# Designs tried in a protein design chat: VHH binders against q9lmt1. Part 11

Target 1, 351 residues: q9lmt1
Amino acid sequence: MLEKESDLTAMEKPNNKHAADSFSSEDLVSPVKKAKKSEEVSGGGEAVAAVGNREAEEDKPSFVSEEKKEFLVEADVAEDKGARHTMEDVWVVLPDASLDFPGTLRCAHFAIYDGHGGRLAAEFAKKHLHLNVLSAGLPRELLDVKVAKKAILEGFRKTDELLLQKSVSGGWQDGATAVCVWILDQKVFVANIGDAKAVLARSSTTNELGNHTEAGNPLKAIVLTREHKAIYPQERSRIQKSGGVISSNGRLQGRLEVSRAFGDRHFKKFGVSATPDIHAFELTERENFMILGCDGLWEVFGPSDAVGFVQKLLKEGLHVSTVSRRLVKEAVKERRCKDNCTAIVIVFKRV
Short names: E, the ipSAE of ESMFold2; O, the ipSAE of OpenDDE; V2, 0.75 times the mean of E and O plus 0.25 times the DockQ between their complexes.

## First folded at step 1 (VHH)

Design o19 (framework vhh_7ocj_1; at its last look DockQ between E and O 0.05; V2 from the best seeds 0.00; counts 0 for: pae E 21.9 > 2, unsure alone 56.2 < 65, placed apart)
Fold by ESMFold2-Fast, scan of step 1:
Structure o19 (fold): chain B 351 residues (1-351), chain A 127 residues (1-127)
Amino acid sequence: as target 1 above (351 residues)
Amino acid sequence: QVQLVESGGGLVQAGGSLRLSCAASGSIFSSYAMGWYRQAPGKQRELVAAITSGGSTRYGDFVKGRFTISRGNAKNTVYLQMNSLSVEDTAVYYCAAEYTYEVSGKRGDTYYTYDYWGQGTQVTVSS
């Protein structure tokens, strides 16, 4: 009866009711499954992006002898097709995300795009979203949180606008969910549309919510994203106001489990939105690592289980590349994840 | 919505004392854990002191025994009493409010949080 106790606990928080309303038990949502019969010759992600993130960082054309970052970000990705015929997940791992747009702020960018109905929307988002966010005014010199959030919102809007135009001219209807991270200086911005999740492993400020007085309090698995599924009350209401119908199987117009996505051209009139929720937090000594995962990962891992799994491997001294591979392997091989499974692990270290 | 306003920062001589205050508005302050963080030039933000809604406290090793955190729920204010200040305490001090809640589910417990930060107040300790 833990589910009922959880619901009761959530109902005791009126001032956090809107956030609690986004939480559902695994039983309330049908498993998200990708429909795709044809297989592309290559997978959704680019291994070269992950490899480039650690190599040649010291071999920049210009040498800056005085720059030292007090905080090191190490990240890597792993993916597995699961039982699907195609890989429709696409990812981004950019420890230096300034690209051709110069700036003095640290700018790192990580994202997972979970394609449905094909991979074209996910690939478009991978290619264009970060560039559109930069072009919309993402801070490059001095961090302004309000400006950063506006740039992310505009980047999502512009990306979907251009994507929809391309989908019309190309005659395709693909869609994609997104979980995206930008690290600007010492602040993290998490933006999501759909049902992918970002989970933060954070140490406690005190012996909060526990009876243990041991040194090294356990890490809490903090969910940073609000899922956008058609069955969730706030999303259901928004869809119904747009004239959309949620079928008995929990799907918008009988087809989409998610209520927000890039693309999905034919469902925009029924309330499918590309407007993200954005969560921002400061990097301090308490933030240990973050896990980004598609819905396939989270079907077989609870947030606390995933944090515990990653923490154990990191304590054993394993590199983030090995940790991400072990996490996805556990999900697919031991926990029987049948969907595309992609995870990015981002580790925060003091240098 | 929670807004945090710090006050009490300034210049102080080594060995001196200073008291920082942080006023919270528009919130359920009594339910939030409150904390003080600091950031010196070239350093990461580090936890100085924290106090839960129930009054349990935690201190960074570098300030333990010298600093005291307290809260006045009637005034929606958290305080940091800083004694025996040294040059190494020079930093921008940030007030933070954290509200974390747990949702139990079939795949275990899930945590959610609301975090708020003040703009910071400069503390300079001269020799």
Scores: ipSAE 0.598, ipTM 0.853, lowest interface PAE 1.9, mean pLDDT 80
Fold by OpenDDE, look of step 2:
Structure o19 (fold): chain B 351 residues (1-351), chain A 127 residues (1-127)
Amino acid sequence: as target 1 above (351 residues)
Amino acid sequence: QVQLVESGGGLVQAGGSLRLSCAASGSIFSSYAMGWYRQAPGKQRELVAAITSGGSTRYGDFVKGRFTISRGNAKNTVYLQMNSLSVEDTAVYYCAAEYTYEVSGKRGDTYYTYDYWGQGTQVTVSS
């Protein structure tokens, strides 16, 4: 039924003005000083014979401009929740980071974060890690491998510190594994915590002619990441020294399988660390592509099998977006991956 | 160096069964996959079955549910249960494994994957 209208009102007001002042002046002039003049002296022109010093043409070292072998980087991602109710994986694909952080070094960034106990730690890492690595002094003008590694380590440290603060204030306890790639010109940095992996596909022979001979030489699969599981001897020893217990099922305190992760606030005291392993290498004509994947991908693909699968599709002339989608589809639909499945395929092309 | 040792091959009648076993020995960092291939006279080597570290399995199209690959309780062992064998299954069966090694170098740790093959075991199916 009822109507009620009510109006309420308009209030106005006020003005205020104020004004003023002025001040002025002064000139100061000072002076011109003078012109002094003198004198002519004429002395005689003895024609000393210019002995033609043949300047030895210093053979300018032909700086063979090392033709900066420019590499094109093409990359794409695919993901599938698999048989899980939720997707806890997040990813970053940034083939050109130069827009946000200018510099003379080309910068690309790729990452997969696999969340556990929820998605919040993975989402936080996605938002903050790259920025923290850049802020820590990732080289943009002059490539220094030691400086780059230091920046990555500090970026991981700072990201985990901030994430743990957010975890406390937000009342959550999520964790995340990570596999991260930075490409600075031709230098590749691979950093990981946990059991996400990066696999490089490398040619066995440098054919002298630089043509990837189409001939059937299988690419070699190279794992560039160390897995951080609680059951592994080095990680186990570290965890035990921190007072952690590894159960018969291989889990820290019966809960965590991984020994390194972002977050996991309650397990930090038991030796869970966010310190990554870092591998660095130079891109050459032998580097064909890289596969980043979560644990779900690598449960159903071996490194050589994944490389063979991707190589076949690339030889068919398929775009990297189709290749990444087919890789994840094979994992989930054909090979029955039971977990979240995320993969990034990065193709290196010589220009 | 990893060595793969096959066992369980032999002569069997059509409709019979065999169980192949493969055991890997040597210094191994991690195993990602193990499997079986076969090569019949005048034919190419073909995949019979493979199993990943996560327990995912794949089979050749000719298997049609007759064979089962499994991992043993011991690290780096695989079994191939072959049932309903036919004369067309006569071949040398090879165990294969993919392993990763950690190499400590002056510049850091590098991880390499390697494929290893057994010497093969003869499977003969009589009519």
Scores: ipSAE 0.373, ipTM 0.738, lowest interface PAE 1.4, mean pLDDT 85
Fold by ESMFold2, look of step 2:
Structure o19 (fold): chain B 351 residues (1-351), chain A 127 residues (1-127)
Amino acid sequence: as target 1 above (351 residues)
Amino acid sequence: QVQLVESGGGLVQAGGSLRLSCAASGSIFSSYAMGWYRQAPGKQRELVAAITSGGSTRYGDFVKGRFTISRGNAKNTVYLQMNSLSVEDTAVYYCAAEYTYEVSGKRGDTYYTYDYWGQGTQVTVSS
């Protein structure tokens, strides 16, 4: 009965936060209007190829590449099996994710794969997805948002294609959801299939500063991902048109709750897809950090709650490795999360 | 362990004022919504005031502008300033810390709230 008297947290639910702020994916992912902004890069190439004073050091300093790289990215992960007998979460933390694809653009990659029915699909995705995205043409020299999104999309398709071949050969039925981040220079790409979540911590505008009497100015939590479950309208429609049946328990064919995943071989013909939603935004002074988390984390932390928890620890000067460990420890030990719990904290530092 | 310790209760004359304080565990305080509840003998516990981690406030209908909740995050303390007190405000006042999480359910999303409660402080209004 006391749990129902906390309706203030209901006012902080995602559906109520749209009244004052127009936080939407469109507001954060409108890069098409900025596609022509890369004049600095194009203006630097024309004079160098022709005859010029190649020994003049002054001509090259006009390219201010360090201002394009004004943010450092620091990240770390923590995991805990929770009360489960097995650990089916798998993760990737690559602050330098160039691998054998060198280039002038910074490339960082972070991911959580939440396995179901075993770890094999999650482990395959960990090993292959980023490589397939790079091979599909992820930009390494000149940032192009459309090319990046296409490479990510093709990487997911190729990874699932190859994974399904191994699933047939190996006789297994494993699946995995994914929440993934790529950082190219100062542009962040978020891709997801399934129900893991990415949350961005972003500074408030100046107008909200005057309404807080004793508190500091908390960061706003922005959920960047949309969950994919069989019961949700767009997903349900696709499943039903493919001949799938959503049972009274809300699961596809009575079995699968998520509508998008790597693997799940026998459900692919019923509309289960590995096609990601992809969201992109620019890093500015307002973006402070991101939290990637599996279901386990978000069962016991609301997005605003998690952002506040991480912000407090970062203000105390704790390193990101300690922050991620404290976040997962709080979820499992103090808040009684029973599921596998994995979190990646990604901090953007201005230099 | 979360510990909430109320203070500032006592006897006060009708029309008077009282300020309640609640000290909370430092590692959790700034991330949680905080609230004050009260319970008179024989009645159910009812919300007096709540304040989110972001600073938004809400009050029970009976407050009618007389009480103000605030939080001092540097001191890990939430306060309730109570003005224009009447005999009907006599009750035990409890501090609470709340958090909410979303869980994936079989048929939809569910919000769960975990509560931490103090031992309570008596407020008695006479006249």
Scores: ipSAE 0.000, ipTM 0.094, lowest interface PAE 21.9, mean pLDDT 75
ESMFold2 (binder alone), look of step 2: mean pLDDT 74; pTM 0.754

Design q01 (framework vhh_6qgx_2; at its last look DockQ between E and O 0.01; V2 from the best seeds 0.00; counts 0 for: pae E 20.6 > 2, placed apart)
Fold by ESMFold2-Fast, scan of step 1:
Structure q01 (fold): chain B 351 residues (1-351), chain A 124 residues (1-124)
Amino acid sequence: as target 1 above (351 residues)
Amino acid sequence: QVQLVESGGGLVQAGGSLRLSCAASGRTFSSYAMAWFRRAPGKEREFVAAISWSGGSTFYTDSVKGRFTISRDHAKNTVSLQMNSLRPEDTAVYYCAAELYSGRYYTPEEYDYWGQGTRVTVSA
């Protein structure tokens, strides 16, 4: 479950910062409930990494007279080079499952890969990651959250393994960050490496105001990803244990701002990891939409501001294709985003 | 497996119109972006038009903007290219293509599936 509302409010305060980092890693709120009690629940130490599995939002049993509410997923993407001469972002939009057969779980997949040092790592991840996740056993008939998370972890590992082999034979050192989403039945899985973000727009609880009026129904911006930057305490510690050095400008070996990425072959020995953080949550009437964006989008849009921008356009009846295009246009043309800017908007509609 | 079959090509005079159609079969193509590319004799393949998986976004090369319209029919599993005000420079073999991962629209190498092509000849 989500952190306290006070923590959520703190996450939203820096949302309009233009040039500065909005959060330390300690301020980044995970929607996974934190362990607070006995060793049977919290686990401590390395077991803390598994807390998400044990305390993740669970699907409740359905009774014969009650059916799960179905959700239709609508999504689209927009991109712009910004002030750059090259476009090193790549993306994936798969709203309808290639495995949508009778008795098969509906699977939707969305991703943004932000290339650095060239686009070859991002292109490789785009082509191979989802296939490797499927091959690793992503559920196709009955959802098992543990099996899904294991498949995603193995998919990331296998993709980086094959990518590194290709980088050796091809003589290149490109790297890429990733933010990836899989929607299986009514559960969403978010996996990230690096500094791209996934933000969820979630309505307040039904009992918060006592009234369910259109004018009084606020959406909260929830950051679903943890950034992996070398300057952040947890990542800094891991890098230093691997023998890596972080320069005064916050870069690993004086070069990389991010501490996790696909590729970056030369930096693997210094602690660059392709192991993602994975968060899962259940789709309910509270989840309205998600925004996936590269670092360029989030430089000029705070999470709460982006949610408000998208909500306004959706309320005006605009299609998700137009909404995503206007979001990127606002970032680049009005807010002067200078970096590659890519955004995917994913809308959840109750059927 | 996705198979793409083009139709509607032919000979037409400058200023005339043609409608190309592409029928997709195999697995559902609802998650696929669809595009038209063309290849003139002695030249490489060039982008013409693309339509997103949802049909909500369309993309065109500058030389055909305002003259060509791409559309799709999800129920019939088809994509069409309406070509108006045709010019001799539009003479080419036209190919239908599908991109599973909805990547970059302008690069032929991004597309996973291709049709055999349909010939369009525009006389002066």
Scores: ipSAE 0.005, ipTM 0.368, lowest interface PAE 9.9, mean pLDDT 76
Fold by ESMFold2, look of step 2:
Structure q01 (fold): chain B 351 residues (1-351), chain A 124 residues (1-124)
Amino acid sequence: as target 1 above (351 residues)
Amino acid sequence: QVQLVESGGGLVQAGGSLRLSCAASGRTFSSYAMAWFRRAPGKEREFVAAISWSGGSTFYTDSVKGRFTISRDHAKNTVSLQMNSLRPEDTAVYYCAAELYSGRYYTPEEYDYWGQGTRVTVSA
């Protein structure tokens, strides 16, 4: 039995709390693409594995394959308060995120928690979310996408449950959004609550950028996350069904713009949820890097703009730590971002 | 836009060797998976060899395994095909192809760009 529980003042949960069905849980596991019929990465992993297993027993491959699936993950973060008095963004960069859960699958974890109303919810999530996901059964030996997504969902649920209890005892109302990445071997899982965003830079079949300022074959920016704002239809429906009021400025009860977050204790009864959207894709030679950012970054960078900026610096041979710092410096100094600005750049490099 | 230019074709005696080269435009060459296809007289275009963008993975059709070697040179923006122990059935027009989105290396529909071809004739 892999029953490793987080023992921060053990809560002793009834077992049926793990089976709570939220209305949005099933519909929010994958990102919704209005313009595309299907996400290519989402559909490829299971079919490839099944075909490989069956054909390896009967048929010799007709081709010599020396394709290496091994890659290096290089990542770094940069942050800046912008014009704020405080820094409420919190981050995690764990290229080896195994902790007490060793296994044959590589495990890496990266996250940005954008705190609001204080930093305490973001700090709590930093300390507890990944451990709760591991304890909920994140695969460590044999990769199973459904099991991994279930562990992530349960990790978010448990983290928010414990956080809310700490919020009661401490008398605070802090909240935090999250954008999180787990890498298990060659599979990437992206989970989010709120308006922080993850963008993938991927090689594209189209060469055209729509302008002549970029040389060569620019990478395509793929937004992997869906923002959770109170005004969006599915989020609005949940809020209104719970008795919440969305004011003319688009905020729940006139105060909270995001519809999903850790914490925000007084808003939980009005339908604020910590249930994440989760997207998964397989790393191939096409995936070049990811950018995780809080809303401050994305206010002044469009996704394609950020991908182009990072791609240019990587082509110049700059290390990911410098790339991250220059991205945030550009956002704050040149583009005048006033909010807290945090970005993680995650580079996938084949050996 | 991306242009691919093959060179190195010609006449060679059976058992001999040739080295084909494909020059790609621009510094984005590092992002392409590259392949060689060939079309023999009276036949459809067939896959010969492919190499990943990093150069870490190579693929070959069965009839050329052990005889042909695909490689790439990022400094010169070229991919090459070293063809040893040539046979008359290797006679074909050889095409260089490039793909930004690599997942299947022997399917011509996956390749975005093609060269005009270079003729290889292997005499008995």
Scores: ipSAE 0.000, ipTM 0.101, lowest interface PAE 20.6, mean pLDDT 77
Fold by OpenDDE, look of step 2:
Structure q01 (fold): chain B 351 residues (1-351), chain A 124 residues (1-124)
Amino acid sequence: as target 1 above (351 residues)
Amino acid sequence: QVQLVESGGGLVQAGGSLRLSCAASGRTFSSYAMAWFRRAPGKEREFVAAISWSGGSTFYTDSVKGRFTISRDHAKNTVSLQMNSLRPEDTAVYYCAAELYSGRYYTPEEYDYWGQGTRVTVSA
């Protein structure tokens, strides 16, 4: 039934006014100053003898054309879900990664994203990270290491920002670790968040003869990534400052092992970051190959062991596709990796 | 944008062979994984075969293993599907597809570009 009612009110006005002021003036003028003068002084014509300017043959700097040692990059990937019900790993292999951003610098891109809590964060990163890095100004004409690092940092930031928006709108909470490589001509950039790793196989000696002396010197395994786990002192301090608690099992809030990842929307307030570590180096004759791997690979392979395994297969003349497959097969079947296992093998060949 | 054009489809008797070809436009062919999909009458599109960007890795659906071979020619920007021992159940429109970001080769949604398809008919 009930009806009611009305009310009105209108209120009002006010005005106010002021004011004016004026000020003026002045002049100042002056001065002219003029002066002087003259003098003439005279003529003495001494015939200074034409000392023959021996044209110093400017030694044209022999531009030793630094023969741009062109490196051929060959890469392939293998994956296995292991004993898991689902595969949460995703990967990128782009030997030409210029996309819609043309330039004179050759660009290759390789990445592994290890998803946790689902695959959606890893899939989002796979689709957007490289584009965001290019859009952020990854060098394409003139190689500048600082510009490249800045572009990678901004690309990671932008990717996580967009991913978190998608996470909210989609109602999911997935996260992903990442290991990413960009090759710009001979410059290599390695970026990571979480516990995915990149390992470089490097020769100890440059034999002058450019022949990879096949014989006896074991390649050195160099880890190019820094792991980001919540239990690590620097990461732990950062997480604790953000109000996060690391449980006795080494996990943030008893759930998340890594301190850096894409996504993980609910853990961002506790200090989870998508800021990568970035390592840069130049390709030389000493760089033989690189292995990218998820945590599953590195659980059952040490860096030196993985390098030794890959080196043996490459010496047998196996294609990189077979090498990557055998590496993952060894991890899952022989070494009983129970998690998802993904590896990218990147071989550097001098042309 | 990459354009894909399929060719080589036709009518063949059971037990016969066909070679499909797909030509890709553009300079970035080497960056793409390539695949063949097929759609039979009244069925959904299904994965047939894929080849990695390098050509070093190949993938097949179980029903075509040992009969079909996928290959690529980087110099010609082409991907091919050699189909041997053809069966009536292989009758379909075959589509070429390209993927820039290597991932799940079996998933159609991962492919960025598609051809118009070529019809293969296998008679009993």
Scores: ipSAE 0.012, ipTM 0.283, lowest interface PAE 10.5, mean pLDDT 85
ESMFold2 (binder alone), look of step 2: mean pLDDT 82; pTM 0.848

Design q02 (framework vhh_6qgx_2)
Fold by ESMFold2-Fast, scan of step 1:
Structure q02 (fold): chain B 351 residues (1-351), chain A 125 residues (1-125)
Amino acid sequence: as target 1 above (351 residues)
Amino acid sequence: QVQLVESGGGLVQAGGSLRLSCAASGFTFSDYAMAWFRRAPGKEREFVAAISGSGGSTFYTDSVKGRFTISRDHAKNTVSLQMNSLRPEDTAVYYCAASEDYYRGWSDAYEYDYWGQGTRVTVSA
């Protein structure tokens, strides 16, 4: 038999060659070689650091120990083609994206791109979006939320602009939805276009007396993204002003189920946008994990069900790699997910 | 007014080659993804191959990858399936299908709005 088996995932398609000629966030994941630690000069730690001014120290919660507590981010991805014969989902898992820009600010980046009409738009976005966000001024030394959001917006705009130029020169019209996460220091930024979702598992607060439930702290599923469909009021207004027609089942020009995507060049004249909604929140001890998924995952898992499924496996001591694979396997094998199914599980562990 | 007309089916010996063609009319050809599906006696319709409207993306089911090649000719409004190293298991009625290029799920028959009548391929041992 001369047939090749399992053609999924490995290499760029021949039609994607020109996109490969540009650096991607993955291409920038280079080994870091540094041997400098300023604290090693000090033979022993001291509680008193300064002789003079004490303005901020009097109000600080860490008054005695000066211990800074931080989170480790552990993440992995799993994917399955479902009932489809092809895989059009593409993903990014960069638990340390600081290699993409030198600086003191912690950076992690995760994304799922769900391609339609082919893989080329999703693969272009995987290769270029994070680099374009960095180039647009994502903070490197001190977090400024407004600057971070502006960089993400510009990164999406530039990525779509360059992608559309490639689609014209290459003669392709592929499109892709996106759900993207950046973790900068102690803040999380979630950006999406289309119908992929990010769900956060957040624990309930205990009272100041330390009381909690006997079953432990229950996790709530919080949807961090808004789906972009033509029926959404702002989406409908933009589409109608552009001369687009929305069918009775809510599809743009009777075909496209989403109102925002990268690419989809022919639909841009009808109001398809690559402008993301961006949500930011502070990472605290209440945030346990996030689940990023394409629409295939969320078709068969409600947010609360997915959070409960992941929480149970994490409590059993399973690694995030096993958890993500079990989640996708449950979606496809037990819950009969018919679409491509991709999920990223991001776990926040206290250091 | 949209029509898809298949041709090129026939009888071929195992290990042989056959080229199927589908002539499309009644729509802007480059705006539509084209696909080939097949149905063997007693079986459900199975995806074989698809090509995007631009021709920039191609998709194949695992069992035909490396043996079959899908292509399109915009000047002639045709999509072709070159079938090499044919096997008895490839015996089926082959259908040409068209869908707007921007719809999801290249391998899902329900994504395709227009279908040809089919052309029969018989591969003998």
Scores: ipSAE 0.000, ipTM 0.181, lowest interface PAE 16.6, mean pLDDT 77

Design q03 (framework vhh_6qgx_2)
Fold by ESMFold2-Fast, scan of step 1:
Parts: structure tokens; C-alpha cells; sequence
Structure q03 (fold): chain B 351 residues (1-351), chain A 124 residues (1-124)
């Protein structure tokens, strides 16, 4: 009956509010539409018969880093429904995604989809998003960062388009937030919609003090995602332009706390978007691990605290599967997380 | 591509032990979940045991819990199945398998690469 009835809609189970453990937008990196500005330094009237080296793509420098080494990627996931009766989180852990779409570039893919109003939107995204991103042209032989970002954007758009069609034919209104990671060769792409977070543990540079090693440096927690909530200024403005209203409780049309999600078909006309923010960075010896988590995890763990917790267990020699399980157990049992709690830990090891 | 080669099968008396080994080749072997399946004469393929790519999680079918132990060695790109207290009903061809879809239930549908099998015969 639960699966055949549409009475359990996304409107009845919006994502729960979480504590103010969020960071300033200045701590996050989002895609910049004027990225081409960095490629244009022309003097206007100058003789431009020379080589186009000033138009070189930022993400493909002519020089190659001699200090980079190939990394082994180890990851695992843990989940707990918390105090909820249902589990609406789903996840993807593909340390080697090349089996889905053969190519010469190493490809790893990880994602958490946090469902609201039911599980169907999250399950659809889990099944289709990665395949749609691959089909949209995610590089498999030679990395091009702009091509990769375009493929991710198109994959999100196509997934939501198909999901909405299925939600109409199936008579359901479910929605889902997403935090997604693709690792292509030595570059990491992080894409998110909603309030799930990706946090990176990064060590300090060896040249900063001239005489230290990476192994002795404290790890910094870097928040890689920008949350999309209806109450945040940029999202609020976008919602208002679409005719949406944010209620006194901070929810779009009095229902949704998030301003971006897959699905939520009744709220698309009020400005709910499936367009992700995308952040890309290079893997070096400074990047130690990443933690992906739903809002339930981040409600009870600050990013720096989560990084410290994971680092301690990894230094004790525990496997990533044990580390992820311990992190979720700590969140639910010791820190009293009441919501669905899902975490993926991704560890970068030197060859 | 991943290639899997099983070894260690043979004839053993009830109550005896055997250790099966699966050698894998391929750049991405360490990224895969590994499993053992078996097919008894006249029956369909059955799940036996699985191990996560990190080695931190293991799963067993009820009939082998406490008797079989799955392990892996990343340095040698091998996965092993230690079979103790063997019974005649353990007689089967044992297959090594590799797969990437961690979020699905562990069964034959999750595994993209398979070995050719190694025969285990347990006499009464």
C-alpha cells in the first residue's frame, strides 16, 4: 500500500532543519560563469598574431606537476535510520566507475541522495544520474575540466527531466537532495543540490614554514559545497523571481526547507531547481580524505570535528569501512542524531 | 579488464579443510568487492561469501558461517576462502567474482567479472 499510494508525498516530509554548523559562502567554491575572464588579458589594439597562449584553459596548464603521485582511492559508506521509521537516504560507492563506461581515465564516483516525501526520487537519481552524466560526455580518455563540468550540469538537468516525467505518470511527488563526487585521473569534481555536504581534509604546504613535512601538519576541514536553502539571500531572490513565497518558518510555500532538489514537481513552478553548484580541485599529497554526509550527519558533527574523528581512527590503522561505520555510530548513538544518517568516507593513499 | 583465476580445489574427506585462492589481474582490482559463489551438481549458483574492497566488511551465507573465512591480500591481488569442517553438501564448483555496486544486495547480479571455477569434492 505505501508504494502504490501517493498520499506519502514530498510535501509531507520536507528535509528537516539542521543546526547552524554551516560555514560562510567564502569557505566554499562554486562555479563562476565568468571563468573566461581569466583567459582574456588582451591589450585591445595590440598585434595579436602571436600564439594563443594567453587564451589557455585554466584547468589544463601547459606545465605538468612533477610532484604529483598516483593515489589509491579507498571508500566505504555507513547508514542508520536514526529515530525515523523510514530510510530515505540512498548512496553510490563506485571506487572504479570504468565498469559502467569503459575508458582510459581512472573514474571513481560517490554520491548521497537524501530523499524527502518518500524514497522514489532518491532511488531514481541513484539509478540514472551517473549514467546520464557519462552519456552527456564526461571525459573517459583525456580530461577537460570544462567538458566535465558541462557533462555534470547536463546530467543533472536530464535526470530531473526524466524523473519529473516518471513522477507524473506514477502519481508521486517525492524529492531528493544530492551530494556527488567524480574523481577523474587526479581531479575531483563535487556537485550538490540542497543541504548535504562534502568536506575535505587537507594538510598545509611544506614551503609555508620552509622546514616542515606534510605528515606533521594538522588537517584543515574545507567545506566543498554550498547549501541551497530557501532562506539564503541568493536562493530567496531566485525563488521570489519565480513567484515563490518563503513562509515565516523559512520554507518555500511553507513546505520545503531546501531550494534545490531533484523532483518536488509541485514546487518547480515556485523555483525549486536541480541545477548543481560544481567545485573542482586537484589531488595532491595535501589531500588526505573526504567525508560526504547528509544533513543528519552535519547536524551533530561540525566539519572540523568530523575530520578529527576520522583522522584519529585512520591513524589507529582502522579500515575505511570500520571508520565510516564508527562515524555514523558516533553520530546516532553518542550525539543523538534523530534523522537518517548516511556518510561516505573517501581516503586518498600514496602509491 | 579484470581477469580472475581460481586455485586450491580438490578432493577432501568430511571434516577436512581446503583453502581456495583467487588471483586477479588489472589496475583497478583493489577497487572491487570480491565474492565466492558455488554451484553444486544439478543446482543453480549460490552465494557463499563476500568481502569489501578494503577488507573491513565480510558477509557469509548461513550454511557456512563459522566454518568458512574470506580474506584478501591487496599486495598480492588475491582473495582467499578458508574452508573448515567441510561437509558433503559443500561439494561444488567454486567461483570467484568481482563487482563495483556496493549499494546493492550481494548476489550474482552485482558481479561483472567471474573466474572459470575450481572444483571441490567432499567425500562422506
Amino acid sequence: as target 1 above (351 residues)
Amino acid sequence: QVQLVESGGGLVQAGGSLRLSCAASGRTFSSYAMAWFRRAPGKEREFVAAISYSGGSTFYTDSVKGRFTISRDHAKNTVSLQMNSLRPEDTAVYYCAAGTEWYKPLDSYEFDYWGQGTRVTVSA
Scores: ipSAE 0.000, ipTM 0.146, lowest interface PAE 16.9, mean pLDDT 75

